# Ledger of designs, part 28: miniprotein binders against q53ft3

Target 1, 195 residues: q53ft3
Amino acid sequence: MFGCLVAGRLVQTAAQQVAEDKFVFDLPDYESINHVVVFMLGTIPFPEGMGGSVYFSYPDSNGMPVWQLLGFVTNGKPSAIFKISGLKSGEGSQHPFGAMNIVRTPSVAQIGISVELLDSMAQQTPVGNAAVSSVDSFTQFTQKMLDNFYNFASSFAVSQAQMTPSPSEMFIPANVVLKWYENFQRRLAQNPLFW

## First folded at step 4 (miniprotein)

Design x10
Fold by ESMFold2-Fast, scan of step 4:
Structure x10 (fold): chain B 195 residues (1-195), chain A 83 residues (1-83)
Amino acid sequence: as target 1 above (195 residues)
Amino acid sequence: SKLYEVEIEVRGEDPKEAAREIAELAKRLGAEEVEIEVDGNKVTITFEVRAESEEQAKKIALELAWEAIRRGLTVVVKVVEVT
């Protein structure tokens, strides 16, 4: 139902279901991540009156999980872009020499999605600085455009068994759209002006 | 079952209301030695719960912490087995 994209990495579309209403994506080597895109695949919508709250968890310098609410995804707003570099670095910047001479082991953060009632979500407040800054507005705009196109295209996805014969129409496999989206996002992360 | 010490640290603009709700929910779940410590914009809730495993204790802690996370507060959860 959900997808999670990090620039320069393979898109994740198979969340780990940890409860009836809770899904998790692992983000290994999260210290190298600046932005995370969370989106709905467009194949299965939320039930009426429900949406998804998006959470971020990472280990602090003592290995304790830090939990923050980043935002929401709904049928009306099925994708969101979050800047997480400011959230995790702010906590760690207390010691300018704290990370010196440390043997690096992979650090794993998580994106959690909780399916909740829209009325309940309206009472929640996302943590500050999770939304992409205006200084990154060009990249943010481009990522939103990519998400919008992917979701739009995926909303027309049907299995071959559900297709009616139409020799005059052209069809593109949904997987091709996903590959284009992933490739474009990777290139954008390497050079925002590549296009 | 084993006894686990849970520490939930809540940070933000106004953590006191969320902390009280967490403490009350913990008591309803049978938590023992529930205490709240206030230090400026940081509030720490500590208590002991019985659980079958550390993973179950963590699940309980996270469910309680959700009240603060939903309010835009930053939460740190620590769970340790009581020997």
Scores: ipSAE 0.005, ipTM 0.406, lowest interface PAE 10.2, mean pLDDT 71

Design x11
Fold by ESMFold2-Fast, scan of step 4:
Structure x11 (fold): chain B 195 residues (1-195), chain A 83 residues (1-83)
Amino acid sequence: as target 1 above (195 residues)
Amino acid sequence: SKLYEVEIEVRGEDPKEAAREIAELAKRLGAEEVEIEVDGNKVTITFEVRAESERQAWKIAIELAKEAERRGLKVTVVVREVT
């Protein structure tokens, strides 16, 4: 039902359902993440009067999970971009004496989605400045997505020596993927809003 | 390559046919220890697959999950490295 995209990483489209109304995505190496996109897949809408509250969880200095409300997704606004840098413990900070203040702790964060009543969601206040909306942000994420797609698709390229007849598998020549990527980048450069 | 456990949970009006097809597709991709658990309108398919990376394992899981989504069923996927 939901998707989660981190700039420079593969999109996740399969959340773990941890309760009837709660879904989670794991975010490894979260200290390197600046933005997260959360979106609804086109197949299953929320029931009338319902939407999704989007939360971010990270380990605090004691290793305990800390949940923060980032914002919402609804049938009327099925995607949102969130800035999570600055919400994380110890990222980018320095010791008072100029030494690096990098804490090596389990670095897995989570995005949580809770299906809630729209009336209930209207009463909640997301953490300040987490929600992001701008044309420049969309352009940057689009470039990262294109790079990620090309790299991902290229990872499936195999040499002739590695191929065996397999009627259950489809192969796309790497050159075709590269040609698509170059064409799309050219169109994006001419008009970032063409899509 | 590494070994990954994939768990695909399918829910809906009639999830059994989709689950069967997902299990067969997984076997064709080299999946082992394929198990199916039926619980009312919910069917869980669990299997192990070797992949070059967690990214590749997720790609496999997502492709299989599309079969359930195509049929209008709800699907949840979990991928874990076997350690």
Scores: ipSAE 0.000, ipTM 0.080, lowest interface PAE 23.5, mean pLDDT 65

Design x12
Fold by ESMFold2-Fast, scan of step 4:
Structure x12 (fold): chain B 195 residues (1-195), chain A 83 residues (1-83)
Amino acid sequence: as target 1 above (195 residues)
Amino acid sequence: SKLYEVEIEVRGEDPKEAAREIAELAKRLGAEEVEIEVDGNKVTITFEVRAESEEQALKIAWELAREALRRGLVVRVTVKEVT
C-alpha cells in the first residue's frame, strides 16, 4: 500500500505490518538521511473517510524510541516529503545518540504509518519543520517522479468496456507499478535531467 | 506480575495539557506514585504500574502517550523493573 524513498537507496514498497492499521519501514544508517518520501502505491486507495498519519522514530542514547508526528498522506495527497535532518536532536540537547553505550537498534530509525479517520487526523498537529514547504532539487525530483508515475500508469489503464465482467471504476495492472519503477530508474541513470 | 517504573517525557510548545491527561489516565489504571515534573518545554510523568513483562509495560506507556504524539509533541518512554 505504501512506498518509502530515500535518495541513493532502493525504494521500499514492502512495509512491515505490525497491527491491522499500522505499518513500518526501517531506515538503517538514518544519520546519513536528510529527506524521506512517503507515498501510496496507487493500487489500493484508503477507504472513504480514512487517511494515513506518518510518524518518525529514532533511538535515543539508551536505545529507547522517540516518536514524532511528521504529517499525513491521503487519497487526495498521496505523497509527502519530510525533512528529518534536525529532528534527531533533543530540541537543544547536545547529548549524542548511542555514544559510548551498547544500545538496541542504535543506527536504525523507523517511519510509521497509522491508518486513521480523517476527522481524527484533523485534530493532530505535526511537528513544525518536518514537512518541506520550499521547492528544492529533491522535492522537484520527487514531484516529477510522481508525475511520471501517474502519466505512465494511466497509459495502461483499462475501462470497464475492456474488462468482462468489470466494475465502473478504473483498474491499473499491478505490473505497471513495477514497469514504471524500472523505467524511471533506467532513465534517471542515463540522464539525471530527463524529467 | 511485576512492578515497573515508567517515565514518559513529552517535549514541545505546550506539553502541560498532554502531561496532565497522561497522569490522569495512569491513575485510572491504578498507577502508584504518579509525579509530574516541568522543565521548560519538557514535562516528565513518572509512575509505577504492574505488568507481566517489560514489553507489556512499554505498550501501556505508549498507549497513554498516544494523544501527546497526536498533538505534535516529541515523546520518549523508559521502563525499568522495580527491584
Scores: ipSAE 0.000, ipTM 0.273, lowest interface PAE 15.6, mean pLDDT 69

Design x13
Fold by ESMFold2-Fast, scan of step 4:
Structure x13 (fold): chain B 195 residues (1-195), chain A 83 residues (1-83)
Amino acid sequence: as target 1 above (195 residues)
Amino acid sequence: SKLYEVEIEVRGEDPKEAAREIAELAKRLGAEEVEIEVDGNKVTITFEVRAESEEQARKIALELAIEAWRRGLRVVVTVEEVT
């Protein structure tokens, strides 16, 4: 039902179901993670009036999970980007995982998704984070950014070739940018979230 | 416009030169308080930039990170409004 993505890692689409309404993704080496994308796979929608509350947990000094509410995903907003950098030292949120204490190793954090009534979700306060954009929107944004950078770098390289080189100016060989751009587009086409 | 703190984390075999180039590009774009922190195979570039929105600040950050991707390095970008 859900997917989880961290930049530079393989996308995870197989959440561990720990209760009828609760799902968890493991995030190893979580100290290197700044953002997490959580999204619905679109094959099975939430039942009417239901949505998903998204939580982040990390192990405290005793190895016990500290859960924090990041935000929500719903049928109307099925993807969200969450910033988790800086949350390691934060206080825990009120959470529905109770005494589960699902911690396998001290270096592994988790994303938890709890399927809840929309009315219940409306009464919750996320920890300083807000849904930013959908996964599709992020992919489109990334592609446009790559196009804009390629145009910028190519234009700059041409300008530099026509002018006396300056220490304050960047010179990027057009063929290197082109090869990188083609490689990145190929990789993005194979897996839009590979980076 | 608003002020945003950008953090670009670069990981891989040789991240230092990419981080240096990212920092230089950020300075040329008017970024403030540009800092680089090295920790083994991980280098973090932090700076502040003015943008019309968090989305624009993120676009700037991702564009700056292109040098790291060109070198086959992994990149993580964080953008937060300075309050």
Scores: ipSAE 0.000, ipTM 0.091, lowest interface PAE 15.4, mean pLDDT 65

Design x14
Fold by ESMFold2-Fast, scan of step 4:
Formats: sequence, structure tokens, C-alpha cells
Structure x14 (fold): chain B 195 residues (1-195), chain A 83 residues (1-83)
Amino acid sequence: as target 1 above (195 residues)
Amino acid sequence: SKLYEVEIEVRGEDPWEAAIEIAELARRLGAEKVTIVVDGNKVTITFEVRAESEEQARKIAEELAREAERRGLEVEVEVEEVT
């Protein structure tokens, strides 16, 4: 359902489903990460009235996860970029992952996505100004990521890829990646802050 | 000649470039159904290639996998005849 992008790392499109409405991506060596992009794959939209709350977690000194709300993705805003540098010493926010106390190795963080009611999401505020605050920085980073993503995706367009879908595996169809790139570019051109 | 399914699994800090090159080289060799699956620090390249024996198909796969090995990445190769 979701994808996660970090500059210089593999794009992840196979989130680990840890509950009916909760998904996580692992971020090893998170201290070297400045920005993370979270996006919907576009094949399955959120149910009517629902969206995704995006959380960042890092291990505290005892190895226990500390969750912080970064922002949201919805059918209307299916991608978002977050700055996570500087959050590793922050306070935890109110979060739906409280019952999931998973001890993690130091320096391994997670991005969590919780499918929630839009009304509930509207009442929550992200912690630590995680959303990219500078239009110039966002434009530069986004252009770099779009170029990298598109070049990578287009490298598969020439192959005959016939896949048998499996519930435990996720494949990226070339047309879905291309459609995401075109839609994101179009929306960025119309409103640079739509993200 | 027979048809063989080759699966090359690449793991490491940055397996992207190696995996893309392996896939491209496989296509140039006439491989069909080339697929790449990404899962964190692991990338699996799967394709079908014609060879006169399973041993020849494995040697082709190992040659392609050398690109990842050259970069210090962990590589695992599997070959099976398509039925």
C-alpha cells in the first residue's frame, strides 16, 4: 500500500504489516538520514473517511521505541516528505503504537503508518516541525528524488515482467511507478506545497 | 536447450546499482520475465534464460552476480529448470 524513500538507499515498497491498520518500515543507521519520503502506491486507496498517520520511532537508551508523529498521507495528499534529523532526542507524541513495545537495536529506527479516521487525524499535531519547512530545500530534494526514482523505474520499462502476485510479496509495476512520477510532478507544478 | 529460472539475491548497504546492472546485463543476454523485488537492504532479481544445461545457467547467473560481489555485497544464486 505504501512506499518509503531515503536518499542513497533502496526504495521500500513492502511494508511489514503489524496489525490490520498498522504498517512499518525499518530505517537502519537512521542517524545518517536527514529526510524520508512516504507515499502511497496508488493501487489501493484509503477507505472513505480514512487516511494514514505517519510516525517515526527510534530506540531510547533502554532499546524501547519512542514514537513521534511526523504528519499524514491521504488520498488527496498521497505523498509527503519529512525531516527526521534532530528528532532522535525529542519527546514522544501521542500515538497508536503504544501497545507495540518492540525493543530495537540501537541506530535502527522505524517509520510507522497507522490507518485512521480523517476526523481523528485532523485533531493531531505533528511533533518537532518534521515537515520540510523550506520551499527551496524541498524543491531541490524533491527534484533529486524524482530524478533518481524515475531513472530507476524507467530501467525496468524495457523488460517483459510477468508476475504472479503473492499476498506476502509486493511488486512495483512499471506503469504504477511512471504514473506516480507524472502525477507528483503535475501536482507539484500546480501547488509546490500540496505535499 | 532448456529454459531455466534464475534468482539472484543481493544484500548490503547499497545494492541498488548492482541490482540494476545485473538486470540490464540479463536482458542483454536475452533473458525474459526480468523482475526486481525490493525489500529494505535486499534486492532479488529473477529472470528466465535458455541454456543447454542447469550448470551452464548457473555459470551465467554467477557471472552476473560478480558485479555485486565486486562491490562487497552478499549474493545468493538459485537456478531451477522451468517446467
Scores: ipSAE 0.000, ipTM 0.102, lowest interface PAE 15.6, mean pLDDT 66

Design x15
Fold by ESMFold2-Fast, scan of step 4:
Structure x15 (fold): chain B 195 residues (1-195), chain A 83 residues (1-83)
Amino acid sequence: as target 1 above (195 residues)
Amino acid sequence: SKLYEVEIEVRGEDPLEAAWEIARLAIRLGAEVVKITVDGNKVTITFEVRAESEEQARKIAEELAREAERRGLEVEVEVEEVT
């Protein structure tokens, strides 16, 4: 139902379902991650009146998981961008995951999605600096990610022409994600408040 | 069901656009660990999909490969069970 994207990494489209209403993505080497994108695949919508609360968990200095509410995805807003680089030393939010899905390995973080009633979600407060929700910040971030992706692809093309012939691996966001970015930028330009 | 790794290799004059469409369709079918590898005029799409048998996984891969064939590109498909 959900996807998770980190710039420069493989797109994850197979969340681990850990309860009827809870899904988790693993984020190895999370210290190198600044932003994550969470999105719905579009094949299965949320039931009417429901949406997804998005949480981030990392190991604290004692190795215990710290869960923080990042934001939400809904049928009307099926993708969201979150900044996680500033969260690695904060206190955890109240969360529905309890002791399940604790981080097993140091340097492995998790994105958790909890399917909840929209009314319940409206009463919760995400951590202050996680969501990239202001128009200017979101536009800048989206443009920066697209620029970074195209710069990476262009640099690779030049480098590959100068390398000994051998297979090279490059982690490219799927076309559906690029199309989502294009559509989102169009919608943002048309109505800056839709996000 | 079991997990199968699918590798679709596309070669030709402009294989990247076909590879992007194949990756998009694979994601819509629930594919996991989607990757695109570029090496000159050869582009490889690798992903994992759950199927009841290797035969079903191969049929999925072949159906996706039709996109490249429709564009006149050369295509090669490999399917292996993931351990």
Scores: ipSAE 0.000, ipTM 0.103, lowest interface PAE 17.3, mean pLDDT 64

Design x16
Fold by ESMFold2-Fast, scan of step 4:
Structure x16 (fold): chain B 195 residues (1-195), chain A 83 residues (1-83)
Amino acid sequence: as target 1 above (195 residues)
Amino acid sequence: SKLYEVEIEVRGEDPKEAALEIAKLAWRLGAETVVIRVDGNKVTITFEVRAESEEQARKIAEELAREAERRGLEVEVEVEEVT
């Protein structure tokens, strides 16, 4: 249902489902990551009244995961860009991933998505340093990232066949990625600060 | 500099990983567009790159094609100026 993109890395479209309403992407070598994009694939919408809370997790000095709320994705706002470079030394926020409080490798972080009621999400406050304050710089950065994302994503094809017989042809997920790209581009053009 | 369309065709038993790696390398080298088409045991990577000459564009394409050659796959390269 979700994708996760880091510039210069393979886009991830298959999150690990850790509970009925919880999904996780692994971010190895997260110290080299400044921004991460989280988006909905557009094939399966959230149920009415629901959305996704996006969390970032990194290991503390003892290897224990520290979860911070980055923001949200919804049917009306299906993609978001987060700056994570400044978050690694912050304190943890309230989170729904309590069962996952185990020792982690220091170089691996995670993006967590929790499907929650929109009313509950409205009461949450994301961490303060996830956004850029300059409109012009942020717009240029975002457009370049969108171009890189679209070009890179359109460079590969995905098949979900579980059976061993391989199809004679694979399809690029262009119809899903293109829809997301076009919608994001239009929204960015209307208001660069909508996220 | 001029814009050149590069087409790298990879054939073999398992060409997909090599093709994906070639596409990644093309993107990192500044390719403007990158498309992968899979048709059975043949995968075609098409992209556009800026170069001073067709010879330079072909050298770039051949360097990328070496990834598939290292894996024992059959590779064909075609370069054309975009105008």
Scores: ipSAE 0.000, ipTM 0.100, lowest interface PAE 14.0, mean pLDDT 65

Design x17
Fold by ESMFold2-Fast, scan of step 4:
Structure x17 (fold): chain B 195 residues (1-195), chain A 81 residues (1-81)
Amino acid sequence: as target 1 above (195 residues)
Amino acid sequence: DMVEIRFRVETEDERLALQVFWLVIRLLKEAGVPYKITVEGNVIEIIIRTDDEEKARQIVELILELVQELGAKVEVEIRRE
């Protein structure tokens, strides 16, 4: 039904159904996440007049979930990119030592999808700057992800290649990473939605 | 004076079951009645409760028409309180 993608992580396609019209994906280690992509798998479209409202939830200072509306997915716009980096680290800690470097245990955040009537969705206001849902924006995001991955992997591969290999470590030749990157860029240019 | 209606819908395959699942959710949301719906493979279970017997009758008719049009099997049980 729905998928959820985070850069550098395995794609999730098995949402947990928590109500007849509500589905959730867990986001462990959410403080390391800047963007999330939510998309429909394309198997079954929404019925006419319905769509999905996408929410982000993180624990507040008391550990209680705070839900924020990020945006929407519909049959006409079946994928959306959301920037959550500004949402997951609020400045408004209310405890006396909020400005100190107190050890924090990473918590699990969630992406929620609520299937609603389009008329109902039209009356809702998403959090500002969270929703980025267009082919151009998705292409730009994907290109940045590829650039970051390629640069990191290439630097890592070169560094690791200079070390004595251990049985627990796999070293990837830099030219293999480069060839993969070039192939993916070519495919992306030919069809931005091939992924 | 409550009416509880239970439907069990069995479709040819899982794709059709998902289509029925979404269409029924839309129908019940528009009707504004409390409901429970689950889908497992090609089987959909629906439970609704309402004290409006006319609305209950209309919902039964609409679901039966939908299910029959899509070539699915359906079992209905109605209980009154």
Scores: ipSAE 0.000, ipTM 0.078, lowest interface PAE 21.0, mean pLDDT 63

Design x18
Fold by ESMFold2-Fast, scan of step 4:
Structure x18 (fold): chain B 195 residues (1-195), chain A 81 residues (1-81)
Amino acid sequence: as target 1 above (195 residues)
Amino acid sequence: DMVEIRFRVETEDELLAWQVFILVKRLLREAGVPYTIKVEGNVIEIIIRTDDEEKARQIVELILELVQELGAKVEVEIRRE
């Protein structure tokens, strides 16, 4: 349902579902992360009247998770960028992830998404400076998604001379990926709302 | 009185040029002014015509701010009458 993107890292699209309404992404080496983008994949919308509250969790000095509310994603606002640098010394927020209050591996943070009623979300206050402007959100999301996808696809490219035949695998020529990338850029330029 | 504004935006690469094109197109569509916009490699050319001088000024400032934020170079030419 959701994706998570950190600049310079592979995009994550396989959240761990830990309850019917709760999803988690792991963020290793979180001390090096300044921004996180959370987005809906667009294939499954939230039910009417529902949205997602986005939380960030890091281990404190005792290895205990500290959860902070970053903001929200909804059908009307399906992506958001959050600045997490500087949030690692604040107070924890009230959170719905109480069952996950266990000592965790140091240097691994988490993004949590809780599916909640929009009315309930309206009563919550995100940490003061986590959200980024819509222009910055759009610029960073679009640019980094295109770069990360292309880099990810390219990382698996091999020349035919280097290939060992594998009956269980299919291969896509690199020029096909390049053609898709060019067509995607052209379609975005003509109609930015096509995706 | 008609104002015609021409922008030439040069970016580091073609990917950034397409990103600028997408964002500027959205901005101009939202502003509701007649425009033409073209991308050639890493260069974007924009032409805007309007009789609203204040709106023209605001559009110039928004585009300059946007291209500066994206690290692009820009040339602007304003013609009156």
Scores: ipSAE 0.000, ipTM 0.097, lowest interface PAE 15.7, mean pLDDT 65

Design x19
Fold by ESMFold2-Fast, scan of step 4:
Structure x19 (fold): chain B 195 residues (1-195), chain A 81 residues (1-81)
Amino acid sequence: as target 1 above (195 residues)
Amino acid sequence: DMVEIRFRVETEDEELAKQVFLLVRILLWEAGVPYRIRVKGNVIEIIIRTDDEEKARQIVELILRLVQELGAKVEVEIRRE
C-alpha cells in the first residue's frame, strides 16, 4: 500500500506489516539520511474516513526505539516529504507502536505508518519543521528524485540484462540519456517556441 | 505565458507502466502544477499546464530521463499559449 524513498537509494514498496493497521520500513545507515518521502502506491486507497499517520523511529543510546510523529498521508494527500535531520536527538512523542518496541541494530531507523481515523489524526501534532511543501522544497525533491530514479533504473537495467541476455536486446547507454538531456536544455534556451 | 505539455509513454508491460504512473503522479502533485495523468494497460498519458517554465522544464527532464532509463517509448507535444 505504501512506498518509501530516500535519495540515492532503491525505492522500498514492500512494507513489513507488524499489526493489522501498522506497517514499517527499515532505514539502514539512517545518520546519512536528511529527507524521506512516504507515499501511497495508489492501487489500494484508504477506507472511507481513514488515513495514515507517519512516524520516525531511531535507536537511542540504550538501543530502545524513540518514535516521533512526522505527519500524515491520506487519499487526498497521498505523498509527503519529511526532513528527519535534527530529529535524531529529540524526545519521543505519543505513539501506537508500544508493544513492538524491540531493541534494534545500531544505525537502523524505521518509518512507521499507522492506519487511523481521520478525526483522530486531526487532533495530533507532528514534530515541528518535519514536513516540507514549497517551490524550494520541490526543487530539492526533484534533485533527490533524479538520483533515486537513476539508481532504481540502473539497478533494473543491470538485473534485466543479466537475466535475459539476447543479441536482439539493446540497452541505451547512460551517456546517451545525458547527451539528450543537455541537447534539450540547449534547444529550450535558444528557441522558446521549441516549447 | 501558459505552457501545455503532453506525454504519451509506452512501456514494455503493465507493471512498469504502473510504476511510472505512480512516480510521475507523486512528482506532479508535489510540484503543485495543474495536471492530468491516466494509465491504460502499458500506456500512460500525461498533460501538464503551467506558466512556470523552470518547473515545467525540470518535470520534463525528470520524466524523459526516467522513461529512457527504463527503455520505454515516449512522445512529447509542447504548446505555448
Scores: ipSAE 0.000, ipTM 0.168, lowest interface PAE 11.4, mean pLDDT 63

Design x2
Fold by ESMFold2-Fast, scan of step 4:
Structure x2 (fold): chain B 195 residues (1-195), chain A 83 residues (1-83)
Amino acid sequence: as target 1 above (195 residues)
Amino acid sequence: SKLYEVEIEVRGEDPKRAARYIARAAKRLGAEEVEIEVDGNKVTITFEVRAESEELARKWAEILARRAERRGLEVEVEVEEVT
């Protein structure tokens, strides 16, 4: 089985089976989603020689689903991060008279997983830059960690007055550093996409 | 601020890729003399970093190694002050 994770939402672990080899997850309010993580639960591996092709679908202007290949998951690479923000209708492509239709019912997007032969998967080309590389993700995590620490620590910086000479030193309480570390760890545990 | 030597050992499946990620991250954070040594299924990343305490240097090393741990690799961190 598979799981689907979006930052700030409950993880989904119960995909709907729509065919013997096809599973889907519903993504309500998909306009607010930038990244999706798809992963295997580890309890049921793919049969030998098989893997999963990951697709993204959203309704077009006629309400018909548009399926796009995002990438793959396999027993050797059981999780993947996908950027879907570039695949949604942007404001630049909105209808010129869209304001005349103020009533709009948003549709649900879907993540689809198709169990396929590895040889067949090798012949397919995913859409542009949907897949996020592991090195890029780690770089983003490291940068966010550094930025968070600097901003948090600087907000608690204080200057110590001296009789003589005048104050030239700044002090950051040790407890503030510990508090940052604990808060960062807590957020990371609750939001696996925070990195 | 003192100079600390950090050694991160990574063991398991495909440790070289994880080691490269750690080395790149260490360099971006200002680490000096970053080196990687491969010994079978064990890869050791060594570097020097300035920190206010050994505890802070260790915490930074642990954060850098977190990706390898998430991939199921075994990680061991050692920190010592450079005299």
Scores: ipSAE 0.000, ipTM 0.071, lowest interface PAE 22.5, mean pLDDT 64

Design x20
Fold by ESMFold2-Fast, scan of step 4:
Structure x20 (fold): chain B 195 residues (1-195), chain A 81 residues (1-81)
Amino acid sequence: as target 1 above (195 residues)
Amino acid sequence: DMVEIRFRVETEDEELARQVFELVEELLREAGVPYEIRVEGNVIEIIIRTDDERKALQIVWLIRKLVQELGAKVKVTIRRE
């Protein structure tokens, strides 16, 4: 169902299914990994109203997994790129014997995918700096700009009967401004970076 | 057999270009291939040379994927030498 790619390594397409709704990929030598791409293979879509929550885990100083939510994949957004370099424990406790050539726990991290309700996913907050996309902040900015522009433009609307003919001035009908706003908002919703 | 890959990434503005540059450079460092990367305004030029064709194709796929997710345009040229 899912694939996982790390730059410079072979793509993984055989996730381990650990529960009916949970899948994992192993990431050996995870300290050398900065970015991970998670994607759907396109053979099996999520059921209606469902999506996938993507988690990253690494062994803590006691060898126990620490899970962090990175983001989501859905039928509408079937792939995502995550930056994990800031999430790895680079400040681990010293090994009891202080020897780097003795491995007490495996140096293997995991990517986990949990199939969840879209409503449930909307209530969750991914860890900071994980998702590469800044789409949400850009969308918020452009929506705010659109609202400000439309409000400003509509505040100067006048009726046709109040217009004075002037060859040096041009007027734009309020209806055209509204139509532009609606069209831009529609396009922004489909592709936030279209402009 | 040497493979040379050239990427030209074009963004809407310099801020997005800087973000794309930073992310692509991290990916290239992680991939461990020889590379050249430069940014001029809203355009990023990348050159990769390697005799590992499988790794080259993987890098092409990954960079195209990253650029598409960030909403930028990318042109790729691959030459076998």
Scores: ipSAE 0.000, ipTM 0.389, lowest interface PAE 10.4, mean pLDDT 66

Design x21
Fold by ESMFold2-Fast, scan of step 4:
Structure x21 (fold): chain B 195 residues (1-195), chain A 81 residues (1-81)
Amino acid sequence: as target 1 above (195 residues)
Amino acid sequence: DMVEIRFRVETEDEELARQVFELVEELLREAGVPYEIRVEGNVIEIIIRTDDELKAWQIVKLIKRLVQELGAKVTVKIRRE
């Protein structure tokens, strides 16, 4: 019924059903995740008067899940993007000041979907700054993906430039990548409404 | 079910085609789907095969948008096998 997408990862379409009205997706290495997209597959709609409340859960210091409401999906709005970076326990290693904990292990977070009455959902307030509009969500997602790629391509171009190129060698100069990225960002800013 | 996506990208010149080829190949590598890509002159052909139809659709949207913003023309064909 539902799908979950994280930039740079395989999309998940097989949620674990933990109750008649509750579904969960696992998010390993969640501290590296900034955005999550939740969407309906479109093959089976919600029953009339029903929708899905979307939650994010991460383990606290005792390993117990802390659930936070991110937003909603409905038949009329079957997809949503959420920014979860502000809801995480923190970064990896190497902070000047930190908690008492001196060791970290890999963590698994979860996205939960609860099928609820629309009237009930209207009474709930999502955590601030988690949800984004559909137009902004696609723009932000694309910009983030391009930024990640630009960083990789720039690093790759520098590494390749250190080698002696042959006439047949495929390469991308760093300044060409920068110019392309800047041009794309400019165009994207002008036309965010058409995707 | 397996989904096969074919892209044909036409650019204004060979230099732009080479750049588009390299950028798309890295996006496909990062996406972790089986792909085949080739460039000949100013034309790039891409074939993606995956059993994840939703991931395929997301890749289609991203590549199509990216390629069009670079001033290239793109044709996409999707087949279910």
Scores: ipSAE 0.000, ipTM 0.142, lowest interface PAE 12.5, mean pLDDT 62

